# Miniprotein binders against b1l550: the designs that were tried, part 224

Target 1, 279 residues: b1l550
Amino acid sequence: MRLPEELLERARDIHSEAPSHRIKLDRVGSFGLKVPVEFKGFLLLAEADVWVSLPEGRRGVDLSRQVEAIYELSNPPKDPFSLCREAAISLLEKLNYADSSGVSIRFDAPLQDGESLKYYGVEISSIASDEIINKIRVEILGMTACPCTAELIRAYKSSEIAATHTQRSLGILEVSTKAEHPDPDKLASIIERAMSSPLRTYTKRPDEGGLVIRSLSNARLAEDVVREMIHLFLEEFGHLPEDTHILAAVRSMESVHMHDIYAERSFSLDEIRKEISSH
Key: E = the ipSAE of ESMFold2; O = the ipSAE of OpenDDE; V2 = 0.75 times the mean of E and O plus 0.25 times the DockQ between their complexes.

## First folded at step 22 (miniprotein)

Design lk12 (at its last look DockQ between E and O 0.87; V2 from the best seeds 0.75)
Fold by OpenDDE base, look of step 22:
Structure lk12 (fold): chain B 279 residues (1-279), chain A 99 residues (1-99)
Amino acid sequence: as target 1 above (279 residues)
Amino acid sequence: SREEYKEYRKLLLEAFKLIREAMKLLREGNPEEALRLLEKAFELAQRAFELAEDDPFTRLALWLMAQIRELQAEAYKKLGDKERAKELKEEARELEEEL
């Protein structure tokens, strides 16, 4: 039942009223919107979060305007990097009471794996205020092999390739920068190269054996994977601003334990450069 | 296949174009012409859905079909056909539940 338009003229604008408590809010918006994007030639349905700050003197945010802002920019579908930045700016323009805005877009990014596609998780964000901060988070699964068990087995039985347990591990890279968003495919590649081996969607029996052998020959602790991710990141993205912030993490779904192993390092480029140069 | 995806993309981009034009017509008070464009857009989205084999591509096609049904419902409501508008809204809801 649509209420008659005449009722809209008589209704108080609740959102523009003074709140009972004059407190500024940092983020108010709509989460879990579905928006189309074009990522590297692929048309995809993504999830989007949009938000703005709310001043102490305003009761609520005009949520309809927020939704309109992102949908106006989403047809035709565009790259999620531009969509995030443009939508964040548009939100500040449309909602003039806000001093900050943000947009986050999440989807599974297709990655070519031979003749098939595999997917990794990506979240692309932009936060607008006096400046624009761009954020990207990449998550991709790989395989790790335990070096500790391998060493024990090697000590017990002399073999060229020591048997060890393997597990799936989730690698995470999160980058926040005033520069443009880093290429998520490059970030995904860094994570895969830091692990013992990548995962494959479809393997023939010989290919499966090859992946396992590769993992056994490149056994790594979760700690090793994180350190390798950081090393490879610096090689590829060391040109980013010094105030760029990075989170590198791994969650290993251990096959011999019921719990996961987790390792992380948070750092700025300036901080990590100083640390490495001191050795 | 690469060729199938190329066709899928073509169909969806054309549907998106028609939707933009239909939305403009609805704002201009021309729901009849908007409906003609939306019908064509739905056919294109449906064809894209049929071509899609992978989950991400099927979801986008389904979402677009649902959006088109919502716009059609709005157009019929402007024309005074409340019954048809209700049917189309229900169809849109059913499509969205598959997402």
Scores: ipSAE 0.639, ipTM 0.872, lowest interface PAE 0.7, mean pLDDT 90
Fold by ESMFold2, look of step 22:
Structure lk12 (fold): chain B 279 residues (1-279), chain A 99 residues (1-99)
Amino acid sequence: as target 1 above (279 residues)
Amino acid sequence: SREEYKEYRKLLLEAFKLIREAMKLLREGNPEEALRLLEKAFELAQRAFELAEDDPFTRLALWLMAQIRELQAEAYKKLGDKERAKELKEEARELEEEL
């Protein structure tokens, strides 16, 4: 059913009224917007969420102005970090009743893999108020080889067999900082280097053998992968502000189990340095 | 291939440029000229779609084709051709369903 357009002249401006219950809302927004971006020479279709805070005295948000804040900045396509930050600032300007705004942008980032591309997950956000907080999450698949099973097989009846189960593992790094977003390719590299072996798009039999041999030589528990990710992160990004917050995690899709193994650690840079220096 | 992606990128960037210009023309009350640019933009996006090697590039080209159809529909509404505008909005919706 479509109602007559002339009713708009007689209707109240519902959004500018006070609500029946005067309760502040933290995030009111439009989620799942499609937006073009340019990432490292690639034009991609990203998914974006935009939101603002809503004070207790305002009933609703002007959704069209909210969506406008990102779309007017999206042509020509630009890098997603600039788009994210600029749109968050624009939200506060367009919706001046809000005391904070946020924009998140997610896409699959292409990464050269020999003659092919492989992809990893990226989600960035900028939260604007008196200052801007930048967040980035990177997810990339790698291969892990279980050291516990490898040791059991080695010890079995004085066996000469070198074997263990291998599986795909999803590595996760999430960084929240007042500084600029870390380069997602560097975060992805940290995760892959922490794994037993990377995954490849196309592998011939000799190359597959090499990957398996490498993974056996780098057998790692999920816990060890997380620890290695943290070590490598500190080497690359230890210069970020001390209140920078990190989550490092791995989900191992264990080939011999009905369920996944999960390990994680969250910390600030000042916390982890104190912890390491105490040993 | 690298050469095919280079052409794909070139086609899409020109399509984005034509879209920017068409949107300005629509705001200025010049829907006829906007339609000329949008038809060219659609041709470029369609050629990029034909070159797309991977799903992410296919998806962007399809999305852009849908956006161009929406703008064309807006232009025809300003010209008073509601039937053509309705056809173009339907086509835009069909393109977005393929995403």
Scores: ipSAE 0.778, ipTM 0.934, lowest interface PAE 0.7, mean pLDDT 88
ESMFold2 (binder alone), look of step 22: mean pLDDT 88; pTM 0.887

Design lk13 (at its last look DockQ between E and O 0.76; V2 from the best seeds 0.71)
Fold by OpenDDE base, look of step 22:
Structure lk13 (fold): chain B 279 residues (1-279), chain A 99 residues (1-99)
Amino acid sequence: as target 1 above (279 residues)
Amino acid sequence: SREEYEEYRKLLLEAFKLIREAMKLLREGNPEEALRLLEKAFELAQRAFELAEDDPFTRLALWLMAQIRELQAEAYKKLGDKERAKELKEEARELEEEL
């Protein structure tokens, strides 16, 4: 039942009223919106979060305007990087009481794997205020082989390739920068190269054997993977601003334990450069 | 295949174009012409859905079909056909539940 339009004129604008408690809120918005995007030629349905700050003197945010802002920019579908930045700016323009805004877009990014596609998780964000901060988070699964068990087996049986247990590991890179968003495919590649081997969607038996052999020949601790991710990141993205913030992490789904192993490092480019130069 | 995807993409982009035009017509008070465009857009989205083999591509096509049904329901409501508008809204809901 649509209420008669005449009732809208008599209804108080609840959102514009003074709140009972005059407290500023940092983020108010709609989460889990579905929006189309074009990512590297692929049309995809993404999830989006949109938000603005709310001043102490306003009871609520006009949520309909937030939704309109992102949907107006989503047809035709565009790249999620531009969509995030443009929507964040548009939100500040449309909601003049806000001093900050943000947009986050999440989807599974297709990556070519031979003749098939595999996917990795990506979240692209932009936060607008006096400046624009761009954020990207990439998550991709790989394989790790345990070097400790390999060493024990090598000590027990002389073999060129020591047997060891393998597990799936989730690698994470999160980058926050005032520069443009880093290329998520490059970030995904860094994570895969930091692990013992990548995962494949479809493997023939010989290909599967090759992946396992590769993993065994490149056994790494979760700690090793994180350090390697950081090293490879610096080689590829060392040109970013010094105030760029990075989170590198790995969650290893251990096959011999019921719990996961987790390792991370959070750092700025300035901080990590100083650390490496001191050695 | 690459060729199948290119066709899928073409179909959806054309559907998106028709939707933009239909939305403009609805704002201008021309629901009849909007409905003609939306019907064509739905056919294109449905064809794209049929071509799609992978979940990400099927989901986008389904979502677009649902959006078109909602716009059609709005157009019929403006025309005074409340019964048809209700049917189309239910179809849109059913499509969204598959997402």
Scores: ipSAE 0.642, ipTM 0.873, lowest interface PAE 0.7, mean pLDDT 90
Fold by ESMFold2, look of step 22:
Structure lk13 (fold): chain B 279 residues (1-279), chain A 99 residues (1-99)
Amino acid sequence: as target 1 above (279 residues)
Amino acid sequence: SREEYEEYRKLLLEAFKLIREAMKLLREGNPEEALRLLEKAFELAQRAFELAEDDPFTRLALWLMAQIRELQAEAYKKLGDKERAKELKEEARELEEEL
C-alpha cells in the first residue's frame, strides 16, 4: 500500500517546471512584508516588497528564499538604503534563474517639528541586474495660497495685506538613477520650499500667524510649485547622471473647490537642461 | 520627548540583540536558554511599547512583541509543549492584527 510519506517524496517541484504558456514575467514576489529599519537614528517598522524576474521556462518562484533574502539582513536593524540594495543583490544570488531582482521599502520618515515630530512618505527601491537602478519617491504635505484670489482681494481693498484661500497640498518627487538614492530629507525640503509654507503638527496662535503671513507672501499656482520644485531639484541634484529620471508633481486639495488640482512634469536631467538653456 | 525616545530606542536595540542570541540558541538545540532570553526581550519590547507616543513607534514595538511570541512558540514546540506553543502563536497573531 502506498503511504502518505511516499506520496510526498513523489511530489513535483512545481516551481522548476516549465509553464503551459512560455511567457516571461517581469515581477514575481512577496509584497507587504514587515521589516525593521533604522532611519537617521529612528527605529521604524517598514513595509517591503521583494521580487525577481521569472524566465519563460520556469513556472514559479521560490517564495521562501525571497523572504529569507531580506529577513536575514534585517536584524540588527540597518538603514533602509543599505537593506534595500543588499537584499536586491541577495535575491539574485539566492534565485539564480532570475536575471533581475527588486526590493522596495516604504516608511513614514520622521522630521523634527518644533517639540513634536511630523512625518512624510518615503518609498525606495533598488532594481538589480547587470547594474543597479535606485528609485526614491517622497511625498510631503505643505500649504499653498492662491495668487489669483489674493490679487482680486488686493484690488478690491486697495491694501498691502493679502488675503486668499489656503489649502493643503501634497508634493511629490520621484527620482530614478544609477547613483545612490538622494537623501529623502533633502527631497522633502525641496518640496516644502516650493510651496507657500510648511505645515506644522502643533502651533500656538503667534506661530500660526507666521505661517499664514509666509503663505500669503508666497502665493503660488500648483503649476508654479512644480516649476519651483524642478528648479530647486536641479540646484541640489544636478550632479546626478544625465539619464536620471525625475517626476515632480503637486496635488492641491483646494478649500474653495469641489475637486483637487493636479500638476506634474517628468523629465531626464539631460532633457530639462536643454529645455531651460533654450529659453 | 527626546529622552523618552532614546530610552525607547535602547530598549528595542537590546531586545533585537537578545532575539539574535535566542535564534542562535534555538539553532544550537538550546530552547530552554533561548526562552530565558526571549522572556527578557519581550519585557523590553513591552516597556518600549508603553513609552511609545507616536503611532509608528507603537507599531514597531507591537510587531517585535509578536515576533518574540513566534520564537517562544518555536522554542516550546522543540520542548514538546504543544499547548503552550499554540497559545503563543495565537497571541502573536493577535498582536499582528493590532498593526
Scores: ipSAE 0.750, ipTM 0.926, lowest interface PAE 0.8, mean pLDDT 85
ESMFold2 (binder alone), look of step 22: mean pLDDT 88; pTM 0.883

Design lk14 (at its last look DockQ between E and O 0.90; V2 from the best seeds 0.75)
Fold by OpenDDE base, look of step 22:
Structure lk14 (fold): chain B 279 residues (1-279), chain A 99 residues (1-99)
Amino acid sequence: as target 1 above (279 residues)
Amino acid sequence: SREEYWEYRKLLLEAFKLIREAMKLLREGNPEEALRLLEKAFELAQRAFELAEDDPFTRLALWLMAQIRELQAEAYKKLGDKERAKELKEEARELEEEL
């Protein structure tokens, strides 16, 4: 029910009132908005979070203006990188009481897999204040083969290809930088190359066999995968600013255990360069 | 197929264009002309939905259909047709629940 406009003129602006407790809030906004985007030629429906800071002297945020800000920029659909950055800036302009804003856009990114599409998870964010920080998180599933079991079996029976258990593993790369958002397809590729093998949406039996053989020939611990991800990341993105922050992580859904194995490293580019140079 | 996707994309981009024009007309106080554009936009979005085989593409088409119904409801409300506006809002809600 839309209330008559005449009632709006008589209503107190609750949001502009002084709060009962004068406390600044870091983030106030709308989460789980649906917005169209164009990602590498694909039109997709994404989820978006939009927020601003709230000063101590204001009771509430004008949420309608936040929603308008992102929707005005989303038709026609545009790339999510520009949408995040432009919306974050627009939020500060429209909500002049805010000293910071942020936008996060989440969707499943299509990736060509032969004649079919597979998907990986992506979250693209921008935070605006006196400076703009761009963040991207990529998650993609791969396959890992256990080197420990392979070695045990090899000890019992000499084989060119040692049998071992395999499992699904989720690889995660999160990058925060003052530079432009790194290419999520490149990040996804790094994760897949760090795994024992990629996953395929559709495999014929010969292709499945080949995929398993590949994984067995490239057995890796979760720890190995994370280290390989970092190594490959430095090769591809070592040109980013030294204050760029990275999280590299793997969650292995173990097939022989009831629990998952998790490994991670958080670092800045400056920090990791110093670490590697010291060896 | 690649060809099917290009047709899907074309249909949706045309629908988005019509929606932008319709929204402008609604702001300018021309709901009758806005409705004509929104009807065309809905037809395009529906055709795109029918072409969509994959969930991401289906969801976008459904979302766009729902947005068009909401705009149509607003236009009918401006015209004083409250009954039709209510029907269109309900249809929009039903479409959004399928997302």
Scores: ipSAE 0.634, ipTM 0.869, lowest interface PAE 0.7, mean pLDDT 90
Fold by ESMFold2, look of step 22:
Structure lk14 (fold): chain B 279 residues (1-279), chain A 99 residues (1-99)
Amino acid sequence: as target 1 above (279 residues)
Amino acid sequence: SREEYWEYRKLLLEAFKLIREAMKLLREGNPEEALRLLEKAFELAQRAFELAEDDPFTRLALWLMAQIRELQAEAYKKLGDKERAKELKEEARELEEEL
C-alpha cells in the first residue's frame, strides 16, 4: 500500500541524521538497474549499478537522486563508456556529501561470427573522486586442449597420433586505468588468441575440423593461456599508464574432470615490465 | 540479418524520442498530448519486438514497452482516471516479469 505523500513533511529526514555508529561506508547505492545503451551500433538492455561513498556522519544515501543520475542520461541511448563517466560525475554533483562515486554497466556484447552473432561479457565502470578511474572487464569463452593428455597419447603411439581432450574455457581480462577504457573487442580478441582455438556459434564440418586441428596443434594449460594473454596484452596495451592494473584469468571446464581449473595473475604495468626485464 | 536489425533500430530510436517528448509534456502538465505520443511509441516498440530475432533485442523492446506503460499510467493518473492508470501499471508489471 502507498502511504500519503504529505507524511514526508512530518517525518524525520532519516538519511541526513548521524548514525548510531559513526563508520564510513565505501559503496552505498542502487544495484541491478536496467538501462538502455548503444554499443557499436547495437541498442542493448544493460544492467547498471550506481553508488557513492557515505561519510561517517551521514546515516543514509538519497537513493532517488542516485537513480536519477543515470536515468536522466540514458535517453537517447548512448555508448556505455560515456554513460558511465557522465553518470559518475553527476552522482558526485547530486550527492555532494560523498567523496567518491561509481557506475558499472554490464551487457553481453555482440560480435559478428560469420553469418551469426556471438556474445561476450562486458562490464564497464567509472569511479570518480578527485580523478576518474576507468575499469573494464571482458569475459569470453574459448577452447583449450590439454597438453598433458596430448603428451601421454604421443608417447603411447610414438609421433603419429595427435589427440587430447578439449574443453570450453572462460578467459577474463580486467583493466583498471586512468586512461580511456580499452576497446572491449580488442580485449576479447586477445583472450581468444591466447586459447587453443576460438568457439563458433555455427560451424560447418570442414570448419569444425580446422578448429579441432588448430586446438590440437596449440595445446595449452590454463597457466599457459594466462601467460599468453599477458604477453598479447602488453604488445597491444603496453603504452597505458604505468600504474594501470590488470587481472588476467582463465577458468577451464575440464572435460575429463569433475571440477574446474582456475589460473590468475594480477599486476601493474610497471610491475610486469620489471619482472620480464629481470630474466 | 543486418537489414532487419537496421529497421528494428530505427523503430526503437523513434520510440525513445517520443518517450523523451512525452516526459517533457508530463512535466509541463499536458498528459493528454503525452498519451498521444506514448501510444505511438508503444506501437513502434511493439513492432520492434515482433521484428527482433535474438533475445537481447527482444528483451530491450519488451523493457521499453513496460516503461511506456508506466508513463501512460502516470499520464492517466494526472487526468484523474485511476482505473486506467491501475490497469496500465499491472500491464507494465506483467511485461517486466517476461524479461
Scores: ipSAE 0.754, ipTM 0.927, lowest interface PAE 0.8, mean pLDDT 87
ESMFold2 (binder alone), look of step 22: mean pLDDT 87; pTM 0.882

Design lk15 (at its last look DockQ between E and O 0.87; V2 from the best seeds 0.74)
Fold by OpenDDE base, look of step 22:
Structure lk15 (fold): chain B 279 residues (1-279), chain A 99 residues (1-99)
Amino acid sequence: as target 1 above (279 residues)
Amino acid sequence: SREEYYEYRKLLLEAFKLIREAMKLLREGNPEEALRLLEKAFELAQRAFELAEDDPFTRLALWLMAQIRELQAEAYKKLGDKERAKELKEEARELEEEL
């Protein structure tokens, strides 16, 4: 039921009214919007969050203008990096009462796995104010093999390849920088290379056996995986600004326990460089 | 296959183009011509949906179909056909529920 346009002229602009409590809000917006993007040649439907700050003297945000800002930029579909950055800037221009804005775009990124596609989780964000901060979060599943059990079995029975339990593990890299967004495929590759082995969508029995053997020959603790992720990240992305912030984490879904193992390190590039140089 | 994806992408990009043109026509007060473009866009999106085998690709096609139905409903509303506009809005809702 569309209300007659005539009623709109008589209605108070509720959003522009003074609030009962004069308090600034950091983020007000629409979460879970669906927007098309083009990621490395793939057209995908992504979820988007858009927000702005709200000054103390304004009751509400013009949410319709926020939605318009991102949709205007989404046809034709474009890369999510440009979409995030351009939308964040556009939000500040369209909503002149805001001193900050942000856009976050989430989707499953396709990655070529032989003749098939596998997917990893990606969240690309940009926050605009006096400066622009770009953020990217990558999550990808891999496999880890336990070195502790392997050593126990090796001690008990000498074998070329020690048997051990394996588990599915989620690797996470989150990067916040004033530079351009890091390449998520490179981040995903770092995570996979840090684990005992990658996961495959379709495996034939011989391929499955090879994957397991690889994992057993490269047994790693969750702690080892995180350290390896950091090491590989520094090799690939050490050229980023020193104030770049990184979170490296692993969640191992343990097969012998009912609980998960979690390990993480949060750091800036300058901090971790100093730490490594001191050893 | 790579060839199937290329065709899928081509269909959707053409549909997106038609939608942009239709939206312009709607703003200019030409709902009749907008509807012609939207019908063609829907056919393209539907073909893309039928071609798609994987969930990410099917979801985008379905979403686009829903967006087209909403725009068609707006156009019919401007033409004074409230019944058809209501039907198209319901179809759009049904498509969105499949996402």
Scores: ipSAE 0.634, ipTM 0.868, lowest interface PAE 0.7, mean pLDDT 90
Fold by ESMFold2, look of step 22:
Structure lk15 (fold): chain B 279 residues (1-279), chain A 99 residues (1-99)
Amino acid sequence: as target 1 above (279 residues)
Amino acid sequence: SREEYYEYRKLLLEAFKLIREAMKLLREGNPEEALRLLEKAFELAQRAFELAEDDPFTRLALWLMAQIRELQAEAYKKLGDKERAKELKEEARELEEEL
């Protein structure tokens, strides 16, 4: 049932009232909106969250204005970095009672993988106030090979067999910076290069053997995958502002275990440079 | 294939363009012309759906088809055809369930 619009004249504007508890809220918004984007020549359906801060004296947010802010900018489809930034700015313009706004856009990004595409997870955010903070999170699956089991098998069958357990591992890089968002393909590349080998969408028996052999040559603990991700990140993105914050993590879905292994490190660029320079 | 993707992309971009024009016509009170554009936009999105090889491309085409049905429903509502508008909103919902 739809109620008549004439009732808007008679009804109180609940959103503009003062709340009974005068408490500022950091994020009030619409989450899970579907929006089209164009990423590196690909048209994709992304999921977006939009929000603003809500001052202590305002009871509610103008939700229709929030949704309007992003959808007005989404046709024609555009680059998700521009969409994020422009929508965050538009939110502050449309909802001038807020002192900050934010937009997150997430999608599966295509990567060429031989004759096929593979996909990795991307979440792009911009948070606007008197300045803009840009955040990006990339998640991509790769393969890891256990060096401990490889050493045991070598010792048991010296020169006769090279083997260990291999498994899917999810690598994560998350970057929060005042600079432009890092290129997600470069972040995905860093994660894959830190793993024992990439994970392919389709392999025939000879190609499958090559991935396994490569994994054995690059056997790494989850901890060392995280360390390698950090070193590779610093080589490519060490130029970012000193207060840039990074999280590097791996969740390993161990093939011979009932439980996942997880390793992570978060740091600012300033912090990690001091740590490394002390060695 | 690369060639099939570029045709898919071309079809969808034209559909997005027709949707922009239809939305303008609806705001200006011209639902009959908007419906003509939306019919063409739906055919283009449906053709893109048939070309889609991967789930992400299928999802975008389906979503766009659903958005076009919502706009068609709005146009018929403005023309006073509540029954057709209701049918189109139901079709939009069914398309979104496939996502």
Scores: ipSAE 0.760, ipTM 0.929, lowest interface PAE 0.8, mean pLDDT 87
ESMFold2 (binder alone), look of step 22: mean pLDDT 88; pTM 0.885

